# VHH binders against Rho GTPase-activating protein gacW (gacW): the designs that were tried, part 7

Target 1, 182 residues: Rho GTPase-activating protein gacW (gacW), of Dictyostelium discoideum (Social amoeba) (q54g18r699to880)
Amino acid sequence: VTLTDKAQINASTIELPPLVSRSIDLLMEQGISSVGIFRTCASATALKKIKTRFEAGEDIDLKAENVDVDTVAGVLKSYFRELPNPIFPENLHEYFFQAMRQSSNEEIIQSLKDIIDQLSPLECKMIKKLFHLLHLISLEKDVNMMSPENIAICWAPTFFRSFASELLPINSFMIVNYFDIF

## First folded at step 1 (VHH)

Design d11 (framework vhh_5c3l_4)
Fold by ESMFold2-Fast, scan of step 1:
Structure d11 (fold): chain B 182 residues (1-182), chain A 120 residues (1-120)
Amino acid sequence: as target 1 above (182 residues)
Amino acid sequence: QVQLQESGGGLVQPGGSLRLSCAASGFTFDSYWMSWVRQAPGKGLEVVSDISGSGGYTTYADSVKGRFTISRDNAKNTLYLQMNSLKPEDTAVYYCAKGYEPLYDSSDYRGPGTQVTVSS
């Protein structure tokens, strides 16, 4: 394949930020069974160092450098927390509440799919990969103590930038029904 | 709905000990991870320690590991933080929080706080 063909292929493929893609990949390999994943306190110093290096454009191999799971989880969560706009901005919140008031799970799923389809292609790719990780973590809840509800408690304020209690069951529903929604 | 009320703070000498308590109501206490979070003057919020709903799993920030012990009494809906070998750097308002890091200025899932001052 020529350089121009490769460039065209890259242009048609949405790439996730390295911090996001590499953090999720490491956590899928090493973090799924970690007790209290996303709840466990990471070293503030270690988290800041790794984050700063990603922000400087360093080509970080988290596995080769033996970065601990809790630091990687902290870096990933911090990335979404510090986005200029939350993944699920305030103008979408009423649609989420309306979706959850539907009478059947099938209707709730379709409404949530319609809301997610309003996100940018990059946002959709990021959130799909992230919720896949969260879904896998929830399946190991008896080992890691991270049920869909516990994951929702950790992540809902970051996704929505809101502490509204109604968002917890929405986030939990999306984690459980990952394959039907994403 | 969610109500959290801390107590047990105060003035203590370096090397001293304090035991903080948090009375919780308005939710199924034993179903949620609980956290102790602190804010030193002029600094952001720092998660100090977390405990699982059953009390079987605990986590600690590196700054307090080996000195602080988190525990809970689910029959009394009460969360505790035993603070030993206190340092001036531990001076902060300590908050009880339901389940997640209160990273924004919201009191919805955080108590009003209790002041801990470590000085001579």
Scores: ipSAE 0.000, ipTM 0.181, lowest interface PAE 10.9, mean pLDDT 82

Design d12 (framework vhh_5c3l_4)
Fold by ESMFold2-Fast, scan of step 1:
Structure d12 (fold): chain B 182 residues (1-182), chain A 121 residues (1-121)
Amino acid sequence: as target 1 above (182 residues)
Amino acid sequence: QVQLQESGGGLVQPGGSLRLSCAASGFTFSDYGMSWVRQAPGKGLEVVSDISTSGGSTTYADSVKGRFTISRDNAKNTLYLQMNSLKPEDTAVYYCARYEWGSDLYAMDVRGPGTQVTVSS
């Protein structure tokens, strides 16, 4: 087999997996005000069928097929849960803890940016789009009942592959400060 | 505290109908996806039907598609299964089941004690 060196990927031209991009787009349109989004459970069978079709490379129009918001949310979260390595792997956790011990919000933000800069361009593009969605959901907390803290409870185990309670305020901080961090 | 209690099973002749109900208590019913699963004598568990938290998404096993209808009433904390055109092969204990939060597997974290459905002449 021959290996070919690839040109450096420009982050602006990186295509997100269709499952990720189309799920986020639908949720931005239809899911922002959904009560308990990411907290509520989808039909497990419906979720598995949609996920399998994306993995088979099907061109799925989630809106045209009227796919349930909770099913789309479940598909998106399942994608990140099942990544071979979590978005924020164990070797980065101590850096997150150190970042949060800084004395000012500006220092915390810069430290978090430095951690995110260690991710691949594809990972950075995915989490930027995802945290934008999570930020928008958090702004509608009085309608959807999903505060930054509640979103962190749903997502931190997926992002970090850890149930350590110390990670919850870190995830919440990143959701709130999306525009400063990403 | 978390409880699921099925009712509505019984003996019915082939071609008949039954409506199963499942009363949920001890948790926020509207936060969870629900399913009906069944176990025929000497066989494993089969997922018959799933329903999303809102009721907007439903799925059926090929064996029951077109004959069974799953629904839920979140105001009453109740799950339903309308079973039409029943066949001897539908004879089983029917269980109401709750899925784990955000699970994409057949990962049921709570199941009721079951209700027997017997389709026989």
Scores: ipSAE 0.012, ipTM 0.308, lowest interface PAE 9.2, mean pLDDT 85

Design d13 (framework vhh_5c3l_4)
Fold by ESMFold2-Fast, scan of step 1:
Structure d13 (fold): chain B 182 residues (1-182), chain A 120 residues (1-120)
Amino acid sequence: as target 1 above (182 residues)
Amino acid sequence: QVQLQESGGGLVQPGGSLRLSCAASGFTFSSYAMSWVRQAPGKGLEVVSDISWSGGSTTYADSVKGRFTISRDNAKNTLYLQMNSLKPEDTAVYYCAKRGLFYSGEHDYRGPGTQVTVSS
C-alpha cells in the first residue's frame, strides 16, 4: 500500500520536532539524576519564555544558555499535553486494558507492541525516544526519587488525556519494559 | 515573521466539495499543531478541525465530522482542509490557525481567511 511504503521510508529519515529532540537530549545529559524531574514545578514565566522562542523558530542551544532542567522538562511535558489528540488516543484505550489482562508478561509485551505499531511513524519515533528517557530516569530512582510509578503519575494524564487509575500501571509497565516494547 | 495564507475558497452548490490550502512560513511548521477555524456571518469563531504536528492525530467539530478531512504536508509547509457534502450552514470565512505549545492551547496566529459560500 502506498501509505505503508511511505511510512517505512520516512521512519528512517524523519527528524523529531526541535523542541522535542533538543529537550530530550538535554534531559538525557543533565536531567536523569535531577530530584523530582517532571514533578517539580518550573517557573511559569521561564516556561513561556522558552516556548515563545521555540515558536519563533529560534535555534536554541539549551545547554549553552544554561536553561534550568525543570524548565526544559516542563516545556517537553507541555508539548505533549497541548497536542490536539493525546499520543495514545481514546480509541486505543480499550486495547491497552485488554493487553493488561493477559496471563503472562510476554503476552502483555506483545499486545502493547501491537498497539504502539498502530501509531504513525513520526509518533512512534517520538514516543520511543521519550520512553527511553523515562526508562533511564526510572533506573536512577534512589537518587532522583522518580520511580516508574511516580513517572506514570506525572505522564499518564498527558499520554492518555485521562485520569483513570487503571492507566497508571500500564504506563509504569511500559517504562520498565521499554527495551521489550519499543 | 509568521505568515499564514489561505486559498481555495469560492462559491459552491449544496452537496459540492472544496479543498482549502494554507501556506505557512516564518516558523518551524512541523513542530506545531494547526487548526481550521471559521466565522459565519454575524457569528463567533468556531474551531472546525485540529491536526497534530505529525498529522497522526485529528479532531473535528460535531458539525463537520464525517464530511471534512484535515491533513498536512510538512515538507511543503502546507495545511489542507477537504470539505465534502457542503451545506449552506458551512458558509463562512475559513482561517488557518497555529496553536501554542503550552497548557492554554490558544491560537497564536491566524491567516487573513478565505471566503466559502454554499448556495443553490
Scores: ipSAE 0.000, ipTM 0.169, lowest interface PAE 16.0, mean pLDDT 84

Design d15 (framework vhh_5c3l_4)
Fold by ESMFold2-Fast, scan of step 1:
Structure d15 (fold): chain B 182 residues (1-182), chain A 120 residues (1-120)
Amino acid sequence: as target 1 above (182 residues)
Amino acid sequence: QVQLQESGGGLVQPGGSLRLSCAASGFTFSSYGMSWVRQAPGKGLEVVSDISYSGGSTTYADSVKGRFTISRDNAKNTLYLQMNSLKPEDTAVYYCARDWFGSRPYEDYRGPGTQVTVSS
């Protein structure tokens, strides 16, 4: 079989890193209504301790250990921030700018789907799960004070690096329109 | 910058064994699935083995199943391929590759390759 054929077959066997999957699961359960989630800074020592344990391959049950919500949020954000290649590589940024110029929401959505289709299956699975969490947080903005725009402000530097300010509106759009895009 | 560097290739007789290594740097190795891919002279790329980010799941092409074993050491950022009972048809350049498959293979996420030649 060719590399392309094998790629399609193996998509369903992908495991998310435990740091990512367990952090998102805890935040979906306990973090959705937390005031200032992702904006509020965790204890630097607590964050470093948990991150180091995940990096060492430790089997951490965040819920059983009663890890603070802001610490878990900080660990998750630091993971994506510290990726050597950003989750949305710079060569895709021009496509995000093109998506923003489309005349209808349907066209913007299709452009975004085309961009996401260029990610690896692991990257796609991670970003889909992450944006699901971000979408759920945005639905409780009256309680948690984290609108789609506020969430985008916290995450745009991680996703788009040098183009964070310019691509903030499309980041917000993706949070709002999660179910149409992912 | 993603860097992958293969080693351990060489000339070996049919029935022999080789162990390939891939040293990874420039990314969080433990967060990515890894593959060994080969290209025989005049042929396309073939995925011979895949391993999940944790090492909990592995797959093998039918052509190598039972003869090859993929493994990883996340503490050392190293991927391995143990190749036993080598056959002339295993002759190929072997590449270490990052990121399990999208609709498009990411050629930029593979190493420069190491030559394996199986002949008498």
Scores: ipSAE 0.000, ipTM 0.113, lowest interface PAE 18.5, mean pLDDT 82

Design d16 (framework vhh_5c3l_4)
Fold by ESMFold2-Fast, scan of step 1:
Structure d16 (fold): chain B 182 residues (1-182), chain A 119 residues (1-119)
Amino acid sequence: as target 1 above (182 residues)
Amino acid sequence: QVQLQESGGGLVQPGGSLRLSCAASGFTFSKYYMSWVRQAPGKGLEVVSDISGSGGSTTYADSVKGRFTISRDNAKNTLYLQMNSLKPEDTAVYYCAKLWYGDSPFDSRGPGTQVTVSS
């Protein structure tokens, strides 16, 4: 069973995969001011161990087990990197490029909202919660050194599975304008 | 294909200075953010500094702020790290990285250059 197969959707609510929801919650509580969050590499052994346990369906309390912030950040990013399809698949990339070429921020925001609305309900819920975390991290950039641009460097290749440099300012714009887009 | 080659590492006494260089090829250097990343003995990878493609924006880890200066020469496809007031805690292998992605340093970094700060 993959991590995406463990996600639950029902008539009234959407349940995020435990790895995603618990990692984001831990990072919102403990990771926002961590220097180099998402840039600093965790121990490969520690990351693999925690990830394997989530994949096995273990009920992991990251806070009670005192899992370090960089390991949690690494596990969260690894989840998105290993999705069968990226959150922003290749067929959407041209729409992102077109959005950023518009003349006003209002037009860019509306175009980005229209692109996000094409995602599945689960994907929308996951990225809304994730971008909220990324936005909060960016507000603490003087402490953590993670500007919107630096977060984009870490996350854009994961979100888009592309190294196109045009995607970096798009991801940065979405982080900064979280409340207007999501 | 992306090629990155660091140089300028070595043994230096506490309080000393070193200048690291990274020669880049295989991509349009001026269009990409570049980073210096280090790995100290027994520790994970740490991003110490970033610079935008134009050189107009830089960031530094708190541990090196005020002591290290990142710069680039886009005409020469070269990234630099000026390291002043070196401390034993700065002992690490230093890597030049294009679009540092955290979990995949092998795809985005050079082979590294050793910096040892010891008496």
Scores: ipSAE 0.000, ipTM 0.125, lowest interface PAE 15.4, mean pLDDT 82

Design e01 (framework vhh_8ghr_2)
Fold by ESMFold2-Fast, scan of step 1:
Structure e01 (fold): chain B 182 residues (1-182), chain A 121 residues (1-121)
Amino acid sequence: as target 1 above (182 residues)
Amino acid sequence: EVQLVESGGGLVQPGGSLRLSCAASGFTFSDYYSIGWVRRAPGKGEELVARISPSGGSTSYADSVKGRFTISADISKNTAYLQMNSLRVEDTAVYYCARDYDFWSGYLDYWGQGTLVTVSS
């Protein structure tokens, strides 16, 4: 069973895949002030080992095992990178571009909310929790060196499966305005 | 220790071709590591010219080189290549290969020493 299929089975009380929920929980506790979080390179071998164990359905306690923060960050990014479809698929990109052309922040926020409402309930729950983490990291930018713009550089290509430069300010806007959008 | 070693640079006339190689050691090409090529001409800033995903299934190019340069990788040899065709005088630069931690993020963490490419008549 893939993690995506397993998550859909829990629809009555939609639960995030364990890889996603446990990674985010560890990073909220230990990763927020980590310099270069999501940008710093982790061991490819360590990443694959942890990811394979989650995929095998192993009940991993990341904190008890003292898994490195950058390894956990890499595992989380890898999950979203390897989704069959990106969280923000190409057919939504034009709507994101149109949203950002609005004249007021209130209009932009409402347009972004409308786009997010098109995602599945599981996708909405995952992205809400993930952007909450990204927002918290951005608040500590003077310590961790990860501004909303720097986080967007790391995450926008994964969210959109695109290197279009216009997506960077969109991702940054969503990080900054987390409480208004999600 | 992670090392990247470039080769294949040299002098070529405008319209000519060169193939650069980047031999990697201390890591293997995988879902998490790949290669980017960055160039720097004297008195100019760095330009990221090409990237290849860890699986080799995706590539990215700067607008200045699209249609002329091709990036590829040989996983069995742990080596990446940059095929440069229809070279122009403005392509003259030191070319660096760099480890691309995550193709989707564009984070480059280890760099080679560089190889000089001179395009001159």
Scores: ipSAE 0.000, ipTM 0.149, lowest interface PAE 13.9, mean pLDDT 83

Design e02 (framework vhh_8ghr_2)
Fold by ESMFold2-Fast, scan of step 1:
Structure e02 (fold): chain B 182 residues (1-182), chain A 121 residues (1-121)
Amino acid sequence: as target 1 above (182 residues)
Amino acid sequence: EVQLVESGGGLVQPGGSLRLSCAASGFTISSEYYIGWVRRAPGKGEELVARISGSGGSTSYADSVKGRFTISADISKNTAYLQMNSLRVEDTAVYYCARGEYYDSSGFDYWGQGTLVTVSS
């Protein structure tokens, strides 16, 4: 594969929204082994307070303010849930069904790679970083009680909306096979 | 401070072998990062020849080097390697070791100084 200086510069200059980047960074540092991460509900008041501050344009140092891990997890999930257009656009949902029906893991992986390649650069960067976090959480399932399936149950409504139940197996597959897909 | 230091380059005849090393400091080779080998030859652009995740489970290769080059990592030494077999004249290039964040499959944020590989009779 050939990399150009322009392609590398463009990739490095795409900045994630502070809410997304700060939340994922804190969760990677402090949340990976947290029991029930993403399943345990934060205080609605605490979540709304932090979310509102990010939406007002504040760049919050979540670690310096000792923001609770479950609050950060709730803020991150709420951000993706409330996007005007789902992070996986609805026109791509049929392709997830098609991927799930493939006969081999290699074909499922290639189908998923093709779907991810259709996202905008910012969407692609966000979803890759998010699934990296979800994958790391799944590796610690004996400590945190969050298997790939449990993580998928928490996130599928956010990714797939009304198709959450039907696409739960492919969501779980993506968490497990992160290194082959992303 | 993040640093990547390459070694192992040199002159070799066609059909020969070289092993390049990339010693990392200021971060730990882990699942958070890719290590890639990128080469640049005179008159050509950059080519990503091989990439490995820090877990060692995920590798990829350019079509031009598949079956000839092998990328690996030694986590205990915090060092990545590129084993180059059946070298061809067209493999002549400066080889750079680069670190990329796992979520950014196309971009690298830190680069080594480069090591010259010359394949000539």
Scores: ipSAE 0.000, ipTM 0.141, lowest interface PAE 17.1, mean pLDDT 82

Design e03 (framework vhh_8ghr_2)
Fold by ESMFold2-Fast, scan of step 1:
Structure e03 (fold): chain B 182 residues (1-182), chain A 120 residues (1-120)
Amino acid sequence: as target 1 above (182 residues)
Amino acid sequence: EVQLVESGGGLVQPGGSLRLSCAASGFSISSGYYIGWVRRAPGKGEELVARISPSGDSTSYADSVKGRFTISADISKNTAYLQMNSLRVEDTAVYYCARDLEWGYAMDYWGQGTLVTVSS
């Protein structure tokens, strides 16, 4: 039997939650060059309204409704912040500290790959798409003012909770080295 | 419909060169998919020899081909390439172009393959 035949017959994809997929899609299109993206806070009322509608199962077209870029960014962060099971569970935080203590970039990259390999397929797809977005934003830092470090400051509390400040360097490393890690 | 079509295979002598092309249709190569070249020699398993990121900025190679093969992409033509230099008899295989899902080595679409024979 050949891999070619099997792959063509059994092609399948894992679907992201609509809030995640639609938010990332809009930010890829409209948010990459937005000054202070993820740092600038939109209205808490606007953010809560959109989030509540997604949670109620509404089919929201963020682009057609002209939802503000900062509101979409806030909704995306809030989603990851408030997951019942955090995207990086507490038991994995030890391994991020271990990764930071490796002696070479190659060893840090391999340690991070090993951490990601412990996530579910859905969680892997979510973090890969998210870090792709964060990487693309970081490439536009001269126009958007969001360096990898600035992005990490905005996202580390969401990923690492109480260890946000300690794990800020590894978060920044993951944004910069997206293509080597994911 | 997503489709990948390979071309450029053939017979070459050891030390020769070939350039393989992979024309994509039904999706954009830059849209978040890695493109990989996988080979299978008669009686051997599959080997991922080269892979290129959606932006084209990141590439990886199997140790067996590193320094000899170069993967590239032309976004305007929606085509990926594999430049094969200093070919060895051991490189003889059917070469497949494959679309890698954005979250790993799970190839969801494959080309039909192109035969490369390295022989004197």
Scores: ipSAE 0.000, ipTM 0.090, lowest interface PAE 19.8, mean pLDDT 81

Design e04 (framework vhh_8ghr_2)
Fold by ESMFold2-Fast, scan of step 1:
Structure e04 (fold): chain B 182 residues (1-182), chain A 119 residues (1-119)
Amino acid sequence: as target 1 above (182 residues)
Amino acid sequence: EVQLVESGGGLVQPGGSLRLSCAASGFTFSSYDYIGWVRRAPGKGEELVARIYPSGGSTSYADSVKGRFTISADISKNTAYLQMNSLRVEDTAVYYCARESDYWGLDYWGQGTLVTVSS
């Protein structure tokens, strides 16, 4: 079985924005074990430069240009932070609070799956890929110093905007339980 | 826990048909994840037989099974299927249902179900 040899039929699938897909791909390859990933601040100038180029529609090869891991992480986080509506919009926050009130992990997981099912196909694809990255980072916490809780602290304000502190536990839960939820 | 459970394998004569089922639990089918069928026959190694993107309906097949096998998915039941028609002795193998991502490839596998094609 070699996945690289099989036919590609992705013309009929939903395409992620290049900024999102290419940033996640680089971070999967180079960022998983980076100390303080998403917490360490990148140069504001470097971040703005790369982001502006993506927004202009440039075909950027982040690896060939040797873009700093923390800059790529900053660009990815900035993209989600600046969406017109947060990735988990305010009308869904009630359901996240209801999920947190469930007694069993099985019930919390089912509630989260129901919330995700309300997102558009593009949003689902983006969130799934992003949480996969966050899950993998959390597995290397002894090396990168980024526990699920630390990742949640960095990302909850971006994901929810409102009630970010109150929703830290559910964000952390989603990172840990990626495969059960997504 | 993430699990893929296969069923529907068995003994069938050449030219016959079988329908394999793959019940997924612990995760939901998504537009990003593919479900694939991989087979392993003695002395032949692993072969990716068929792949489906469940939400979009896009499918891909190995040349060895094109026109004979059909992969499908029922999102509401969280179940994938492999319809195998015009079976040949060379299709004898253990068939695995596997979850595939564009990034990780085949990352979760079922236990396998045996398909034997003989007279």
Scores: ipSAE 0.000, ipTM 0.090, lowest interface PAE 19.5, mean pLDDT 81

Design e05 (framework vhh_8ghr_2)
Fold by ESMFold2-Fast, scan of step 1:
Structure e05 (fold): chain B 182 residues (1-182), chain A 122 residues (1-122)
Amino acid sequence: as target 1 above (182 residues)
Amino acid sequence: EVQLVESGGGLVQPGGSLRLSCAASGFTFSDYYSIGWVRRAPGKGEELVARISGSGGSTSYADSVKGRFTISADISKNTAYLQMNSLRVEDTAVYYCAKGYDILTGEPFDYWGQGTLVTVSS
């Protein structure tokens, strides 16, 4: 279902969870050129500490506390992985596969937009901001070693909760074509 | 058919070393997968002690073992290792090799080995 003007307006006033918004903001400022961002290990203890504090409702200033980029990346990815339902649930996967079988990029883009429009306003707002970050990271691939394909390897399992290899080029396509899809 | 087979456990004196091996079959090591070592001591819950990406590039460790344990992977042999140095009585546990998906988030593991007992005793 395509979002109405009213739903679009409502989505613009919805606040993202602080864990999501603060993490993305820090990564946009400090993480874009970080080698292996989202792929490099973070301390499991450090990740759990920050995540627990966000879950307790603390207003964490990640920059003021000098939280390292890999910990912030891990916290952000953990949030999406632990959602009760994945951002792209299994009932949408066949639509993604069908979208990618279309003969033109214009048709693929429109079909992907239609799939995303089926998400809730909050989910749409979160995924738009997150894919913007992923797109920016992909532009710096010669510095950070994180191509759209490498980002897809890290993120597709989290977005789809599936390891179907066919999902990787879909996620990569969405990262590359961010401005046309979101 | 995914299978993980642990080996290398046994009885060792405090301060000693052991190397655990996890031979994987039914999948190949790649960035889609992570391999972890999870231990359970008698009367305690499970603790994730170490994790490595399937490509062998990224690792993480529990604070309790950091600096003493090293996880590694041999992609050509499809085998992960846990080198345990400076062993303590507190390290006594059954050690499980587990396959998961993401190293950064500490995701739940979907496949587990049978476990290998490590006893650290004088």
Scores: ipSAE 0.000, ipTM 0.204, lowest interface PAE 12.6, mean pLDDT 83

Design e06 (framework vhh_8ghr_2)
Fold by ESMFold2-Fast, scan of step 1:
Structure e06 (fold): chain B 182 residues (1-182), chain A 122 residues (1-122)
Amino acid sequence: as target 1 above (182 residues)
Amino acid sequence: EVQLVESGGGLVQPGGSLRLSCAASGFTFDSYYSIGWVRRAPGKGEELVARISPYSGSTSYADSVKGRFTISADISKNTAYLQMNSLRVEDTAVYYCARGEDFSDLWGMDYWGQGTLVTVSS
């Protein structure tokens, strides 16, 4: 098989953590038009309750339990924020700075593809599905008030830690250019 | 919608004082959130200078501002304050009010105000 076929086979057989897959699926169905999604405050108590239940291995049906959209958004963001290593490892942050320096969109896109290709298959599948959600939210900015820039502000600390402010433009670029990058 | 609105910035002489205010809406200070003041000077990264849990009254400060800055919160007004005394030229920065969850360091703060400029110059 070709390298592309191998990558596609591996991606199709990898299961995402239930917290990640179920949160994204609910938000794609119910959350993309929600005003201030990811920016709007969820109850800290409600967020911790759901997160603790996922961590305990409970089989949670978020839709059947009518879990609040902002709570689900908070749970998802908290998951990525609390990873022992950022979803974009710190050793890759230099390459995001290099990508930002390039003069053409085509060169920026290729640099980003090269960075994403360095992630594990599971990490790549998670980040691809997450950015798909973020892209869809950005398309409804006139309804939800969440432009690519506003989404990037909410997510940059989670992705880039101490470099959140400096890498805000590339985060926004990735949201806009989802289909060309992922 | 969570909103944080800063005010009180301006130009001040070295050794002077300013008080910054942060008016919060979309959540209440009687919940288990933290409020912090984060500054960013040109050519420097973000620094969390002060943090308060309005619910518990607990506070913490960066070493660079200890003894000079005081953070406080008024639950009834849903407003946090940063009293800045003995100001130095190196305190010149844009100051942001930020909300975080229960364990908030800088990276746990994902709801931010627009920022207010503080210039300390003679």
Scores: ipSAE 0.000, ipTM 0.118, lowest interface PAE 19.6, mean pLDDT 82

